VHH binders against Flagellar brake protein YcgR (ycgR). Designs and how they scored, part 120

Target 1, 263 residues: Flagellar brake protein YcgR (ycgR), of Thauera aminoaromatica (c4kar8)
Amino acid sequence: MAELSTPSPASPAPLDGGRGDELEKFTLRGARQILQLLQDLITHRGLITAHTGGGHSFMTAVLKVDEERGRVVLDPSPDPQANRRALAAPRLTCVTQLDGIRIQFPLVGLGEGQDKGRPALFAPLPAEMLRLQRREFYRLQVPLAHELSCLLKAEDLARKPVEVSARVIDIGAGGVAVVVPTGAAEFVIGGTLPACRLALPDGEPIELDLEVRNLNRQTQRNGTEQLRVGLRFAALPRAADTRIQRYIFKTERALNAKARGGL
Short names: E, the ipSAE of ESMFold2; O, the ipSAE of OpenDDE; V2, 0.75 times the mean of E and O plus 0.25 times the DockQ between their complexes.

## First folded at step 10 (VHH)

Design R31 (from L2 with S52Y; framework vhh_7pa5_2; at its last look DockQ between E and O 0.35; V2 from the best seeds 0.00; counts 0 for: grease 24.24 > 24.2)
Fold by ESMFold2-Fast, scan of step 10:
Order: C-alpha cells, then structure tokens, then sequence
Structure R31 (fold): chain B 263 residues (1-263), chain A 121 residues (1-121)
C-alpha cells in the first residue's frame, strides 16, 4: 500500500544543473570575450535588469569595466532600498539584450563606492556570460482563443493538496507562464509541482513536473488581482518536447500569416 | 522587426505638462506589458511606469506616482505617458521599453532611441 515518501540519495541532478548543461553551448567564459561584451553594453547604453532574489529587481547599466582591478562598475538604483537589497543579496542575476540577443550574467561580491565622484556599485568581473539567440529564449504569447490550460498540483495555505486549472499565457522551450486567481494556491520560488497536466489542443494532456521560477502580482482593470507564475519544465520526455515545439511553431506561423493577410 | 519610436519630448517650465507617445511595430502589441524608463544626466536608468497586457493594470515609481499616467491604445499600437506637474528632477531621456517575462523573471527585450524631456526655467 505505502510507497516510500522520501527521495533516494541517488536522485537525478537538480533542474538547475540540467539547464546549465543545456546552456553550456551558449556560455562565454573567455576573459577577452567577457570584457568585449561588457564594453559593447556600455557603447550601446544597455538597459540591465538586475534580479536580487525574492521577486525583487532594479534597473542598472554598466558604467565602466575596470580591467586592472578585474571588476565592473554599475549605476546604483535611485531607490536606496533596492541598493540595500542588492548589497545584501548573495548574487545578482543581470539580464539585458544586445541586437536582439539575450545576455545574462551573475554578479557576486557586490560593493558600493564612488566612480569619478558619482555613487557606483562594484563587482568582480563575471566568470561567465550567457548569450541566447531569440529561438532559444522565445516565448509564444498564447492566443486566448486556444484556451490553453495547465492543471497544477499545488498546496493551499494550510499545506493541503489542491488542483488549480491555470490559464497558460505564454509558452517556450523551457517552460510556461500561467495566471491564477490570488489565493488559489501557495507558490514558493524553487518549489516543485509534480505531475501537472498541460492541455494542448491536440491529444492527451502532457504530464510534467514544473519548478516555480518567479511570481508577479497584477491588478486587472476591474480591480481583481491575479498572480502570474513562471514555471520551468523538468526534463521533458522526447515526445512531449516535440509536441510543445510543434504547437509553438504552428501557432507562430498562423499568427504571422494572420498579421500579413488580415483585413 | 520590432521597432519602438518615442516622440513628444521637449522643453517645459516647472509645473508644466508633456505627453509622450511610443509607436510600436513588428509584434503583437496587445499581448505584452509596456514600460517607460528614463535616464537623467549623471544618473543610471530608472524605471518609471508599466502598463500590463491584462486588463489595463498599471504600476508607477514612487517618484512619479500621482503626477504621471501611463496608457495605451491597442488599436493604434501606441503607448502614452501623460506627465503633469513636471519638476527639474524629471529632466531625462525617456525610453519606451517592451517588457518580456520568462522563467528568469521580467526584463526588457527591446527599447527605443528615447525622447528628451528638459524641465527648466
């Protein structure tokens, strides 16, 4: 009757490790390449979003690369609280784009000081930078007419199991974003939702494990609050991955055709 | 492909008003949250306001709350920022930015060239 409730010590590698392996081919680790890319962000006045954890972020930009001291100099936030959160964070995840390419890099060991008499943030040069072409980070905005849903297996405030049918608002190779009514379930960043069911228009629902990556509260025009939940796919079976990619491709083509040929 | 073109900036006296516009093309405008970001002389970029794709929900930086209003016209693929009670501190280059939300969080995947707003006597 009873199954083992605790995972084996030999459990598979964490999802973060699996994603890291997938992203290796897009990762820059050469010091000269990293310096050049940071310099390109300065030249193009790149707008950087720095994620400090717990759903918090702030806007920054690279002011300067201090090659002699091996560090990057960043604009601080005009919000002192955002700067305090950044300095307290164990790491920042910085995200921007250059010529339509997604650029992401970590910063660890953030400090504050001055650059040419102006307040500045400093961090050691990142050891790696990620460059993703559009196709690798692309998210299809799901048409409302498709009524795409995902049945989430989650917990309520009392830690009791609940099933929530969530509307899928976007979908990509790495995951989905869904919207749920505020209070429908508790979501914890980094938490796993096992055996969820993604309903695509054709065929049986796809059973998959989802990791909660981010949470964003939105207030609708009618005053109702909804929660946007970003969910990462655990290593998908080949058949499920193929079905998701096929849906994305066909829907994108149909939307492009409608945009060009619509009256 | 994706283009964002800001307009409506200029010089204005303290206490005055300006309306910024952003003409968007190359994507399904109504499906994405849109933001205004500014960069003042000697300062880094500052997020100003966002309007979400879901039902017209909005958010504002504390520095502009009650003075600025973000709006959009999805039929015209246009984003607006109504700026009232302008202060010298509002002097900046104002960017229209396309919000992108994925498993790593919110970020901007496109922004325009900006429109200059100068508030001075």
Amino acid sequence: as target 1 above (263 residues)
Amino acid sequence: QVQLVESGGGMVQPGGSLRLSCAASGFTFSSYAMSWVRRAPGKGPEWVSTIYDSGGSTSYADSVKGRFTISRDNAKNTLYLQMNSLKPEDTALYYCAKDYYDEWGSWFDHWGQGTQVTVSS
Scores: ipSAE 0.659, ipTM 0.883, lowest interface PAE 1.5, mean pLDDT 83
Fold by OpenDDE, look of step 11:
Structure R31 (fold): chain B 263 residues (1-263), chain A 121 residues (1-121)
Amino acid sequence: as target 1 above (263 residues)
Amino acid sequence: QVQLVESGGGMVQPGGSLRLSCAASGFTFSSYAMSWVRRAPGKGPEWVSTIYDSGGSTSYADSVKGRFTISRDNAKNTLYLQMNSLKPEDTALYYCAKDYYDEWGSWFDHWGQGTQVTVSS
């Protein structure tokens, strides 16, 4: 009777998709800095989205920082199922903002208990916190009306070459995030997708190589499953870079003008 | 700068109705999904509802489904939450939140100061 070794649940891919080197300069690792930032989140009553994996998330907030015990205290979800998922998750990915700056940090070793007679979640202090301040990581949210698409050359589950037309949801100098139908192709983090085609509103599609940096299966709140793929520009010709930058700039300007009432 | 300003909160009796509004500025309102989140005293934040697109796709927490209706007026840059059949459990500070979607997932990149809703007999 061969013990079918239940495949160990694939460790959630480190959030450090290959952008590790670029993100290092924005990563806080100092204990004092981390404590201060967590305290700031408390002061400003930051709304935190905690991702538990598998496309699930819940809303939380930092209640307090226990420096003596080296732990952070979080609000539990009003949904018991969300809390169960959180406790079962090997890692939470927490995302929030403070003063318009994106903050991201991992929590591991989540437990439940009580704080001052109230249900609470507990985790060790994060080892690192990411603060994305700079335009360098700015991702333009692509207006739906622009209908940007990227033709991905990938493989299906049978390793058969397939072309997948993916909607571009955001674009930056370093890459794109796309949405693909679930099951359309198999993606591997660190894998290269050669000779893909990015369609911009103006001109011919740009041929480029893409590296898979992040995979996020999300169940939309409407129950629809989507795969979000973060892609880095692996080899971008200079002319293509210029076109992408021009598009971003032009679009940002237009969006800002519209926001200011300047039709 | 992105600004979200909630209004329309107040005190109502159980079974009553309220309509919340959120005035949005500083971004292309029609290009983003918008959500309502609430925080009750002594409880964590709770997602209430999201409106995803101009086509009227909406989602609701089970706790408010059938009672609350989210809507938007893109011409006015305004988000709404119609709350009917209010219960004491609906007592909370209600936040308007701007959805953000990237390679890391879905989160809120902006929210307002909130408007207080109190349901009491």
Scores: ipSAE 0.780, ipTM 0.917, lowest interface PAE 0.7, mean pLDDT 86
Fold by ESMFold2, look of step 11:
Structure R31 (fold): chain B 263 residues (1-263), chain A 121 residues (1-121)
Amino acid sequence: as target 1 above (263 residues)
Amino acid sequence: QVQLVESGGGMVQPGGSLRLSCAASGFTFSSYAMSWVRRAPGKGPEWVSTIYDSGGSTSYADSVKGRFTISRDNAKNTLYLQMNSLKPEDTALYYCAKDYYDEWGSWFDHWGQGTQVTVSS
């Protein structure tokens, strides 16, 4: 018995998820800056993904900012179950973009009410908002010809150690996404995979700890089943980060040259 | 520069059909899941459907299952939404959105200006 799978990605990491001190310089905490950014989202009709935890999310938008009462007003979901999950959640993590910049902010204390006679969700203004430039959130789509892989140190159904060689499909400053055959190992959102090995072309594999951030089961029309696993880098040494950034930069340059006719 | 341009909206009577298109450029189209999102008048955004970057896997909101079909042509960098048995509640501005997943979660990193679908007598 299988239910149709929507992309119901894992809850986002909190702002301090292993890179919190590096992200502080991108964090807005001033009330006037926060109000202006929320107003900009209203003006540009930003499409917001609100994560409620447990891999659940719903679409919303900022309807208005009530500056005098210190609260933000959001559109409710047409799905009553999504609204119930939102109201029960200890926090929402909201993610969107504005002018190519990734915007993330938490909402705590979400409540239900009416705005001009229509249902709405209310929350106190967020105490912080994160703005990430393209360089900070970019994920390079790894060319298949590179055969980039990551050796995962995971557990099977019986909780016994297994090693899984997983193909890397994208890579960025904060993590990778990989594909493994369904059933190759058991993955738990929030779980850690210590001492994995990421194979880059420019030297020995990088040993690093990974945290499972999202899982997407893919049931193919032809019967092939795969699991896409989103992994965050934890405790990443600076030398490893430098190698990853150089790989991304060189590969992006090569792909851009090829897109312009193979210069 | 990522661009997503929707087209194919219009006026239609209840029970009618429309086919929406979304022309994509500025990124490797076949590498990303793509979604349709709609905004009905006076309401917030609602996810409609997603087609994944692999093997033609699709997902639909319950409100459109059996009536709408999402598809893609990776050779033409084009996303489609076939809408049949249209109802007045399907009246909305329909956006093409590029799905994005990173270590912080999923979100839409780009969307178009939308194409208007109006279902009325």
Scores: ipSAE 0.683, ipTM 0.901, lowest interface PAE 1.0, mean pLDDT 85
ESMFold2 (binder alone), look of step 11: mean pLDDT 81; pTM 0.806

Design R32 (from L2 with S52D D53S; framework vhh_7pa5_2)
Fold by ESMFold2-Fast, scan of step 10:
Structure R32 (fold): chain B 263 residues (1-263), chain A 121 residues (1-121)
Amino acid sequence: as target 1 above (263 residues)
Amino acid sequence: QVQLVESGGGMVQPGGSLRLSCAASGFTFSSYAMSWVRRAPGKGPEWVSTIDSSGGSTSYADSVKGRFTISRDNAKNTLYLQMNSLKPEDTALYYCAKDYYDEWGSWFDHWGQGTQVTVSS
C-alpha cells in the first residue's frame, strides 16, 4: 500500500512576505518582461504548481497569453474538486522553474470557460512576477557512496526525546532532504529540530537547527516504507555554510568530471 | 545543456501495450529522480509515475497503478515506461521529466518534447 511518494510537482511552498524587502529586487513589474516570461513558459512547456490555499495545489500550464484582452489561459486540473477549489480561491500562487530559475506569480480573478472547444481556466495577467536565480535553490543529489548522514534530535508520539540517524539524499545552500524509516519519530511541518548533527567529510559533524518543511512517504521495492523529510537550515553559522558549499562544489565537480570522461 | 528525448508512442487498440523510452543527456542522470507526466487535450498535466535516482523506489498515480511499470538504466542514461492494459483514457502526450527537489518540495526543471499515445478502436 503506497500512500505517498516524493511529491513530484505536488507542493513546493511559495516564498511569502517574510522576506518581502529582499525579494523586491527580483520582482518583475514591466509589462513586456512579464509577457516575455509567460511566453517562455509556453515555449518550454513549463509545468506550474498552483497553490489555492489551505494546503491545496494542482498542476497546470500556460496554454496561451491573450495580450489584447490582458489574460492568461491555463490548463484545468483533471480533478474537478481541485478546479472548484481554484475558482473559489481569492488568489492562486503559481510556482515553476525554468533552467534553474525559480518563477513565482499571483493570479487573481480566476474564471472557467472554453479554449478551442476544450475546458480552460482564465485569469488577468499578473501585475508582478518573481524571478529568482539563487544558489540557495541548487540541490546536489548525494552519491550513495558518500553515506552522508544527519543525526536528528526529534520526539516520538509520547513527546519523549529520540535520536534518529537519517541518510542525506540531497543537499543545498538552504537545507537537506533525508530518509528515515516510517514511525522512527514524529515530524510536524514547521517544527524545529534543535542541535542536529550533519556529518560531512573532512571534519567534525556540524551542529545545527533544522526546520521541517515537507514530508513524503514512499514504499521501496522490497515493501518497506520510508519517510523523506525536507529540512531547512535555521541560522547557519558562516563556517558551517562555507563547509557545506565546499562539499557541494567539490562533489559536483567530481560528478561533472565523470560525465565528461564518459566520451 | 539538458536534453530529454521521448520515443515509443503510437496508436494501439484498448487492452494493448506500448513501451516508452526517454534518452537523457547533459546532466548526471544517475543522480536525479525521473518522472513521466501526461497531457491530454482539455486536461491539465497529470503526473503518472516517478522513479528515484537508484531505481530502488517507484510510485504511480492511482489511475495507472498495476498497469504501468517505470524503470531506468543508469548505464544507458535511459528511462522507460511499460504500459499494459491500455484504455482510451490513457490517450495523451507523454513527457519525460527531470525531478528537482528542495526543502519546500519537488517539481520539474526539464522535460522533453513528448511522445503521442493514442488508444482507440
Scores: ipSAE 0.023, ipTM 0.451, lowest interface PAE 6.8, mean pLDDT 80

Design R33 (from L2 with D53E; framework vhh_7pa5_2)
Fold by ESMFold2-Fast, scan of step 10:
Structure R33 (fold): chain B 263 residues (1-263), chain A 121 residues (1-121)
Amino acid sequence: as target 1 above (263 residues)
Amino acid sequence: QVQLVESGGGMVQPGGSLRLSCAASGFTFSSYAMSWVRRAPGKGPEWVSTISESGGSTSYADSVKGRFTISRDNAKNTLYLQMNSLKPEDTALYYCAKDYYDEWGSWFDHWGQGTQVTVSS
């Protein structure tokens, strides 16, 4: 699987989380706050998923914060190939949770060595860390029975305009994830899809500009491929935001009632 | 409030078998993929296995392929890990983890306190 190219800035990469300026209020930049949060991850034995690009990731944990050298020390993967991918990556995106709050931070300049005679990975301290409450990152898994769809305005391999009706598999305050057959359209991470139409059960489709945030290729048991596309709402009118939040609330409530045997 | 409670760990001899269970509550269990993750003494966390929402797709770490089987019972909100042909290197605390996928990628948004598996003669 091809690795995704990521920027290699002279300074640590800024968090972009798909929402740009909207995430600023959730971003920690104080050195003491960052050190304390990393220490809390050690204390709570946080399970960290480190994304190395190209759909690759591995499990790690913070072993130590070395304040004097300005770096974090991480557990290496038991898979040597995962460690090689991590060391070759220009940037890691680390994601975990603390007390139900999503914690995300970038690591740039990963190296390898030893800590107390054991293999370890090292990186400079992140310049920023993201903390999101559940309502900011929560994604409702959309019931198949709802047949929720989004009409995407995209391009094919020849850069010709194409419309793709994609099934919405999850939805949140910041965006949707959809599935499309492999080859139905080309998607580029960071690319904008203008004037897409999100069909909710109540009312007219919502016209939205969507930004491609991630791509995940999945192979079905019969060998057919589908592409999962993560899409960010580039700009969301208040009325559209209200309708999306209402759909999420009502659907979550109904699903929880059904799971409890509530009829 | 999401809760994941693991059970079924214990001591077993090499070549033996154990079945781990994870009781889930506080979320719509059938809507999320679930995973098992382990942490051995002196080592970092290692992903073991994942099962899709319906149970139709499973994946395994190379170290456990052919020996472990992940399964789920959505009516009981329970995740299982059948562990066969256990080896000393399978000794670890085993965690049940709830998979989450969003615009930033796949990660675990909840996990339990773990159940201890010790394989020794």
Scores: ipSAE 0.596, ipTM 0.863, lowest interface PAE 1.7, mean pLDDT 83

Design R34 (from L2 with D53Y; framework vhh_7pa5_2)
Fold by ESMFold2-Fast, scan of step 10:
Formats: sequence, C-alpha cells, structure tokens
Structure R34 (fold): chain B 263 residues (1-263), chain A 121 residues (1-121)
Amino acid sequence: as target 1 above (263 residues)
Amino acid sequence: QVQLVESGGGMVQPGGSLRLSCAASGFTFSSYAMSWVRRAPGKGPEWVSTISYSGGSTSYADSVKGRFTISRDNAKNTLYLQMNSLKPEDTALYYCAKDYYDEWGSWFDHWGQGTQVTVSS
C-alpha cells in the first residue's frame, strides 16, 4: 500500500550548505593547496568527523597522502558497523578544524585495504576543500530558561503530515538544532519542512522554511532516545534574519555577563 | 582562544579505575555539549561519551556503557570521565572535545592534546 511518499531530496554538495556562490571565495580547488591542507591535518593530528548520510557519522584522521596514487589514507573506525556504513555511502562529508578555521571536504569512492599491514580506508583526493572562518558559522547554545521551541511541519513514519513542537538547543545565522523524541516525525537529510514556526522570547513566532541538514541519535539518562536534528534556514526574509541575529547577540551578551558575574 | 587541557591519565592494572579531567577556557563552557574521544595505537578515533550543556543528558559508546561515567562542573569549567573496570582494550590517548552543530552537520570544532591511559599488568 502506497502511503504519502516524499521523493528522496537531492543530497546537497558537501561544500554547499545552500550557500552556492557565497562559498566559492572560501573553496580551494588547486591541487597544491589541497595537498598542503591535508598534510597540515596530518601534522596537527586533526580529528575528522565523516558524515555517511542518514544521520550517521564516524571519526577518522588522515594517516597519509599518497600523491603518486592520488589518494588519501584514513583511519578506519574501531566500530565495524560504522566502517560498513562508510563503505556503502555514495559520499562522505568530512568536517574538521585547523587553528579555528572550519575545513570541509567530500570523499567519493571510499575503499578498504591495508597500509603497512594495518586496516585502512582509501579515497581519491578531494577535488575541492572548503575553508571557513568559524565566526561566520557561530552557534549560540540556547539557555534552558528561554524554553525556545520550533513548531515543525513534518511527516510521521507513515508519511502523513504531523506538527511537532521541538526544543531548540542551538541557533545561528544559518539555522537551528532541535531535539525531538525518536519516532515523532520522519526526517530525511536534504528534505524541506515548509512554514515551520520559530518562537523567540520577544514578538510573534517567525515563519520559516527549514531544510534538514543532519541527524544524530542520543540517549537520555532515563533511557529515552531522542533525535537531534540540524536545520538550515532555506530562505530567510531580512526581517526574520534581523530578529534572529538580535536574539543571538542579546543572549550571548547576557550569558557572558552572567559568567563574569558568577551568580 | 579555545583551550581544552586533559589530565588524570596514567598506568593502571586491568580492573582498575581512573578519573580524567578536562579544563576548558576561552569559551562559555556551560553553553556547549562536550565529548570524550579516544585513539588507540593501531586503531582509529573512537567516540566514547557525550554530555549535554546542562549535564541533563548523557550518551555512551556500547564498549564503555556501564563502566564509564561522564560528568561536568559548569562552575569550574571542567569535564570529567570516571573510568571503572578498565580493560586492556581501553588503552588509548583520551581527548576532550567540544561539540558543534551547524547547518552542514555535527562535528568536533576543538579538542585537546589528550591524556594517555595505559591498562596493563
């Protein structure tokens, strides 16, 4: 029986969080620059989070760059399940930092083998790497006292429309992260949630179109499983952008003042 | 500048206990979820545990569940990992990591230099 089906959204490019041309000035495409950056990650022992899709990720690190064969050698996860998911994924989105700068790059064509007799993952060198100042992607952790919520217009597990009030745990210029009970709604990375309503402490709720960017499961102390959902503002009117920025700056200043006051 | 400084590692026998600490500075510690990550010789990095910004929720890797306890003291800007019933397979460099979530995904945006834990007879 056919239930309401949402077509699989196109997976956005790993270097394109919906910003397109805005990211070009931060994108490295030169082979020398890419090789140097990968070598810097090796030198600084950078921890890399590799997103495999479906809300799954694993941690890795670049072991070496095989310039002659045009590939990177990566540490496999000690979790065999994570390695199986990675090998089955059409692409990995790798995210790390170096000296406070966000670095993001795609890996396509992941394989497994051995390096010096040890298990290793192999991938062709990325054709591009994103290098961004962290301040441009700052996220405010929302104080519990603000009880910030977002009413999500989503679909349940049967693909039927459902409204879910989700607690906002962080907020930035580009989006929010929320937590929902597992099973309350179905989320698909790249899927759009239209006409959601973000409730800020001051004024009326802001109506927003949100795009699902990441999913992460977490278990509460009471054993209840919750889903953490990262949501991008798909298109943000200037007035809404201004209100969100005012909330972020006001809250950030208040948190910094409270921390210095020591009450 | 964000700094995370781990301490409390050392050499212990199987079945022993250690308490790791991570001193955080350069950011509002109470506003961020924090994690412990380990890297063993010949093995890739492994996520160990995460704690929410308030300490109200925690999660653990299956390999350490029931043996390790993550906690935090927001007044002291300090993260802890209590490790009990240690096994040789827990031998690793343990990193304190700051969680980050944005429109492109979840990742660790800072980590310390690590503290070495060695479990041997």
Scores: ipSAE 0.408, ipTM 0.778, lowest interface PAE 2.8, mean pLDDT 81

Design R35 (from L2 with D53W; framework vhh_7pa5_2)
Fold by ESMFold2-Fast, scan of step 10:
Structure R35 (fold): chain B 263 residues (1-263), chain A 121 residues (1-121)
Amino acid sequence: as target 1 above (263 residues)
Amino acid sequence: QVQLVESGGGMVQPGGSLRLSCAASGFTFSSYAMSWVRRAPGKGPEWVSTISWSGGSTSYADSVKGRFTISRDNAKNTLYLQMNSLKPEDTALYYCAKDYYDEWGSWFDHWGQGTQVTVSS
């Protein structure tokens, strides 16, 4: 059965990556633009990864746009558990690619039912879609002198638990990027690293669940390999969020003052 | 240019085995996670399995766990899927996928053409 969504007057939030003017230039809010982009995804049979949070996602596709009911019709997962997680999620973050351009959009009020006798998922048309031609989101570059580290709880090559102290190279409201020696641990994108510990100045380490968002292998000057890992904060406690934001603000102000001659 | 070429599909009886291969070129294969995704006529696409850049971490769809094994040979730029105890519902076109990742997250940016697996009596 298709479920009716409760109307909400709240403005749509930007997709994962935070809120800010940097994402506005990539955001489509025109109804005709959104419909055209969804039709392009249908025409090209674009495969969509729908993220439900907690490292969970499933593969889907837009089957059609039901303009009469203001809904998009999605291909359900053949895995009933994935569909249950999706239906229970407060929102889906849908990620796909068309002609080398990253497309992301939220779906809220997911329901289930049938389309032409076949199981289907239904959601209201998204109020916005993100069309990313270039990465321009700003992150605070962590000063090397701060020796900021994150103790990662992961698995080694033999799938045994391992703790790796990773150097934090940048930090934002939504996550961190760290570097680890190649072979120190194994990562898979979308995987969750529970109970990691982020060491900030002025206090005890912050215990965090981190989701692996991206991986980049880098060759160092001496020919050794290192891995750059992008990590998203999952369900950040308010006290931890406050400490992270305060660190970012304080460090940015100090760096800006230093760049202006120490004033 | 990135190229992913699948092979090893065919017809097999229920309970049989097949080994799929995906030959990768045009990128640093050892730096990226790789996946298998399948699509059956009348069914939606289904993610099957993912392997980390080094081969040390793997994940599987519940429908294939215990029967399929994903592996890779970084020296040969090749991804594999060993399929055992095949069932009629495993009948599908199997795609090799390269994981795409950036600052906001990952998605599959390249797909092979697919290799057909048909499990019938």
Scores: ipSAE 0.054, ipTM 0.367, lowest interface PAE 4.8, mean pLDDT 78

Design R36 (from L2 with S54E; framework vhh_7pa5_2)
Fold by ESMFold2-Fast, scan of step 10:
Structure R36 (fold): chain B 263 residues (1-263), chain A 121 residues (1-121)
Amino acid sequence: as target 1 above (263 residues)
Amino acid sequence: QVQLVESGGGMVQPGGSLRLSCAASGFTFSSYAMSWVRRAPGKGPEWVSTISDEGGSTSYADSVKGRFTISRDNAKNTLYLQMNSLKPEDTALYYCAKDYYDEWGSWFDHWGQGTQVTVSS
């Protein structure tokens, strides 16, 4: 198995290539802008997840930008297998974050060598970098006191319809993450859950279609297992989008005010 | 605005112990899972451990399982890593990282400057 060897690691998936036209306005192609962003990643010790294809990835960081040679220098993985996969890959897709901004860029022509006597990976500077502001990807962590829920219309192992009331733990412009009891329903990554109902604190539940994006098992202190399900809004009516954004905005503002008053 | 400040690193002999701390500010600490990540010279960053927002669940890299313990104090906005039975291979800069989860998966949206741990032989 050539996945990251660590259980439950933080591992952002790269954005879908089919969204290319929608992402063009967020793509940087200026050489100076790209160099500055890479330098900012060095300054802030940016943690980068590098995807090598086939579901494989490893963590890296930018060690140096060699402007004269037009190269970026990266930390190799502690895992020799990950480094071999990276060198064999035709392309790396690097995903990171800087101050609430999602950054994604390709690296082509990866090589290995040494930088100042230490092992390093080398690649030509990327010709483009995707830079998404928080509002395009932001997820509000839902306060427990809000008791946000989503009624999921799913299936059991026998494909019998079941309804599961799931607690919403985070919400964004693109979807929600919910927690359900282990075994409450069968979830298939890429599967669609039609006509689910999202209950916000004000107004009627919002009816919407959800696509399963990720699954993560977690164990509570009492030993009870829960399943965390990441769900994308497959079809989002304008009125629903407005209500969700309003909830996110108001709640984030209130949480930011509270956080600034604490430590 | 978000700040994570690590402390507690230092030099120890193999078999020794250290406790790392991370002071968090600028966000609602109790609402986010937190992680420790380390970077040794010449090697990429390696995930070490994660703890859920309320402390109800934890996970560890195989290399540290049974030796390290992650914990948090939400009243003090502080994350901890208790490191026992330290090995030379544990020598690294240790970062406190704020976990972020979305429909694409989990990732780190903030991390600190790091605290240096050196295990000498």
Scores: ipSAE 0.210, ipTM 0.571, lowest interface PAE 3.0, mean pLDDT 81

Design R37 (from L2 with S54Y; framework vhh_7pa5_2)
Fold by ESMFold2-Fast, scan of step 10:
Order: C-alpha cells, then sequence, then structure tokens
Structure R37 (fold): chain B 263 residues (1-263), chain A 121 residues (1-121)
C-alpha cells in the first residue's frame, strides 16, 4: 500500500509558515549541504513520508542524487493511485529523521521515469531543507499529577462560542497537544483559537493564540472516544516562551531522575 | 531514548504464518498509534498497518487486508503483527514505527532496525 490510512492525518506546516523567522536558522539553502543531507538519507535508508496534499501521503526513500542533472531520484509507491496523486500535486512535502533530527523538504516538478531499468520518481533538487534538532521538536509528555490545562476558546457544533477546559497531554517549544471529549467543540485544521489560556504551575495563566494543526481520535480503555488536538503557538511573547521552556526542562529533569530511581 | 526492537521474522513457505513482535521502551507506549512498515529487496518502503493508541481503530494496506492482523498489549509495551496466508510477495524487512502527531503534522519519528521475513520454497 502507498497511502497511509492513519486517522485524519494533518498536512504538514509549510516551511514559510508563521515561524518563518525562527525556522530560518534551521533551514539549509546551500547546494553542498543539501546534497550531503540527501546522501545521508540514502546511506541510513531513511523512511520518508511524502505528503501530496488533501490528507494523502505515501512512503518513499531516496534512491540516489543525480548531481549532473540536478535531480533527486525517489522510490515510487507500489500503489499507482498514490503515484498519480504525487505527479499531479503542485508540491510534495517530505518528512523524515536522521539520528533524532527532523528533516523536512519540498519537492516541486515531480516526474516519472526509470533508474537502472526500474521505475522511479524524479524531482529537481530542493532549494531548501529544514533540519530541526530533537530539542526544537521535542515534546514533553505531561505528568497527570501536574494537572496541566488549557482553556480553549472555540465553537461548538452549532458554531456558537464555547470555552473548553482541555487537558494538556504533551507540550513543546512550538505547541501543545490537548484532549477533549468528542463533540465538545468543532476544530478545523488551520483554524485559529484566539485568547486561549495555558495554565502552568509557576504563575498566572498564559494568554495566547493557538492554531489547530492536527486531529487524532483516541479510544479510552472504557471505550469512550476522545479527540487529541495538536495546537501550534501562533503568537508567543518572549516571557511566555521562557516560562514554557523552563517548565519543560525542569519536568524532564525530574522525570529522568525518577526513571533512574530518584525523584 | 526511544527504542523499538522487532523480532519474530524468519523463513516460511507460501501459505504459512508468522507473528512479529515489537518491544517498545523510552516513551509512554499507550499514548501513540503504532505502525508496521516493510521494505522488500529492490523496492521502496511500503506502509503495512496502523493501530490506534488503545486498539479501537486499525487500518491495513490493500495488499495485506484479510491476511494480516495488527494488535497491541499496552501493559507489556508490545506491538504485534499476525501474518497468515503468506505469499512470496510478502518477503521484506519489517519495521515497527512510532506514529507522531505534532504541530507539523503526522510522521514517523522512530523505527527499529527491522526483522527479516522470507517467504519461499
Amino acid sequence: as target 1 above (263 residues)
Amino acid sequence: QVQLVESGGGMVQPGGSLRLSCAASGFTFSSYAMSWVRRAPGKGPEWVSTISDYGGSTSYADSVKGRFTISRDNAKNTLYLQMNSLKPEDTALYYCAKDYYDEWGSWFDHWGQGTQVTVSS
């Protein structure tokens, strides 16, 4: 199978999204660095998820880098429909990792042909590649004892304003994941939730705007469904960013100590 | 510190069965959907199956529907793939993969070294 049949996969954020200035320092634009990184993906046989838009994606891998023609060669999907979607897409967003480092890059102008007598997909070398260290995309699993919550300002199914107190299940530098009962509110990927309030143990709730990035259904042990909502910090003041990072570092240190038989 | 260790592969004749296991550590296993991905000799990776965090939802590639069953035991931090009616076309290295959903979208942030399945006679 070519397509990933995961619950409502979200489209990955564009490289030129709301964090453009922050992401710039993690963006590789040098031809030499791009070629080396693609070669590293070949050497380590990196599994790549290629998003073709509309919630569709397929698994691929880099077969080779054709420096002479300025192209990257990819494994086609065994599913002809996924290949047709990829060829029709204006852009592929490729996501993978190397040694815990997130790597993301766009491919534009995809074509098909052969490499050494085998079917292959071809695209011009990407002009940019995003390389995020673990700490930049790291997510702390929030201990239940911390009772971390976020008051969401959303709309219900009738599009009436509603406030939902959601439990924060993980938190990172770029956002939080929360859980809400199914039907508590309506969430639209790419939609913004203004003036939400994130409660941390170390002071007053942080007021911030959140962008809905992904939705994933979860089934609890009692059979009740709940919705996991991934939320990106759309506008984060420096003081709020510092408080969130301090909470993450302090909690991870305590969890690491506990796992080693300490507090 | 995330570790995924696959086991249970081997050589089997067409029509046979194998059960793959994946031992997970270094993360809260019950909080994540898990997948099986395979890579056959001379071919690219192919997604095989996904199971939600408590097993309430499963999905399969069309090539394995009705023959493979994905399951999990959250108490043991273990993912399984029961493979029945195996075909030569199922010959591949099978990877256990951890699904990750964040503000960037869905992707696999970790996978194991794989376990080899060879179907031949």
Scores: ipSAE 0.384, ipTM 0.760, lowest interface PAE 3.0, mean pLDDT 82

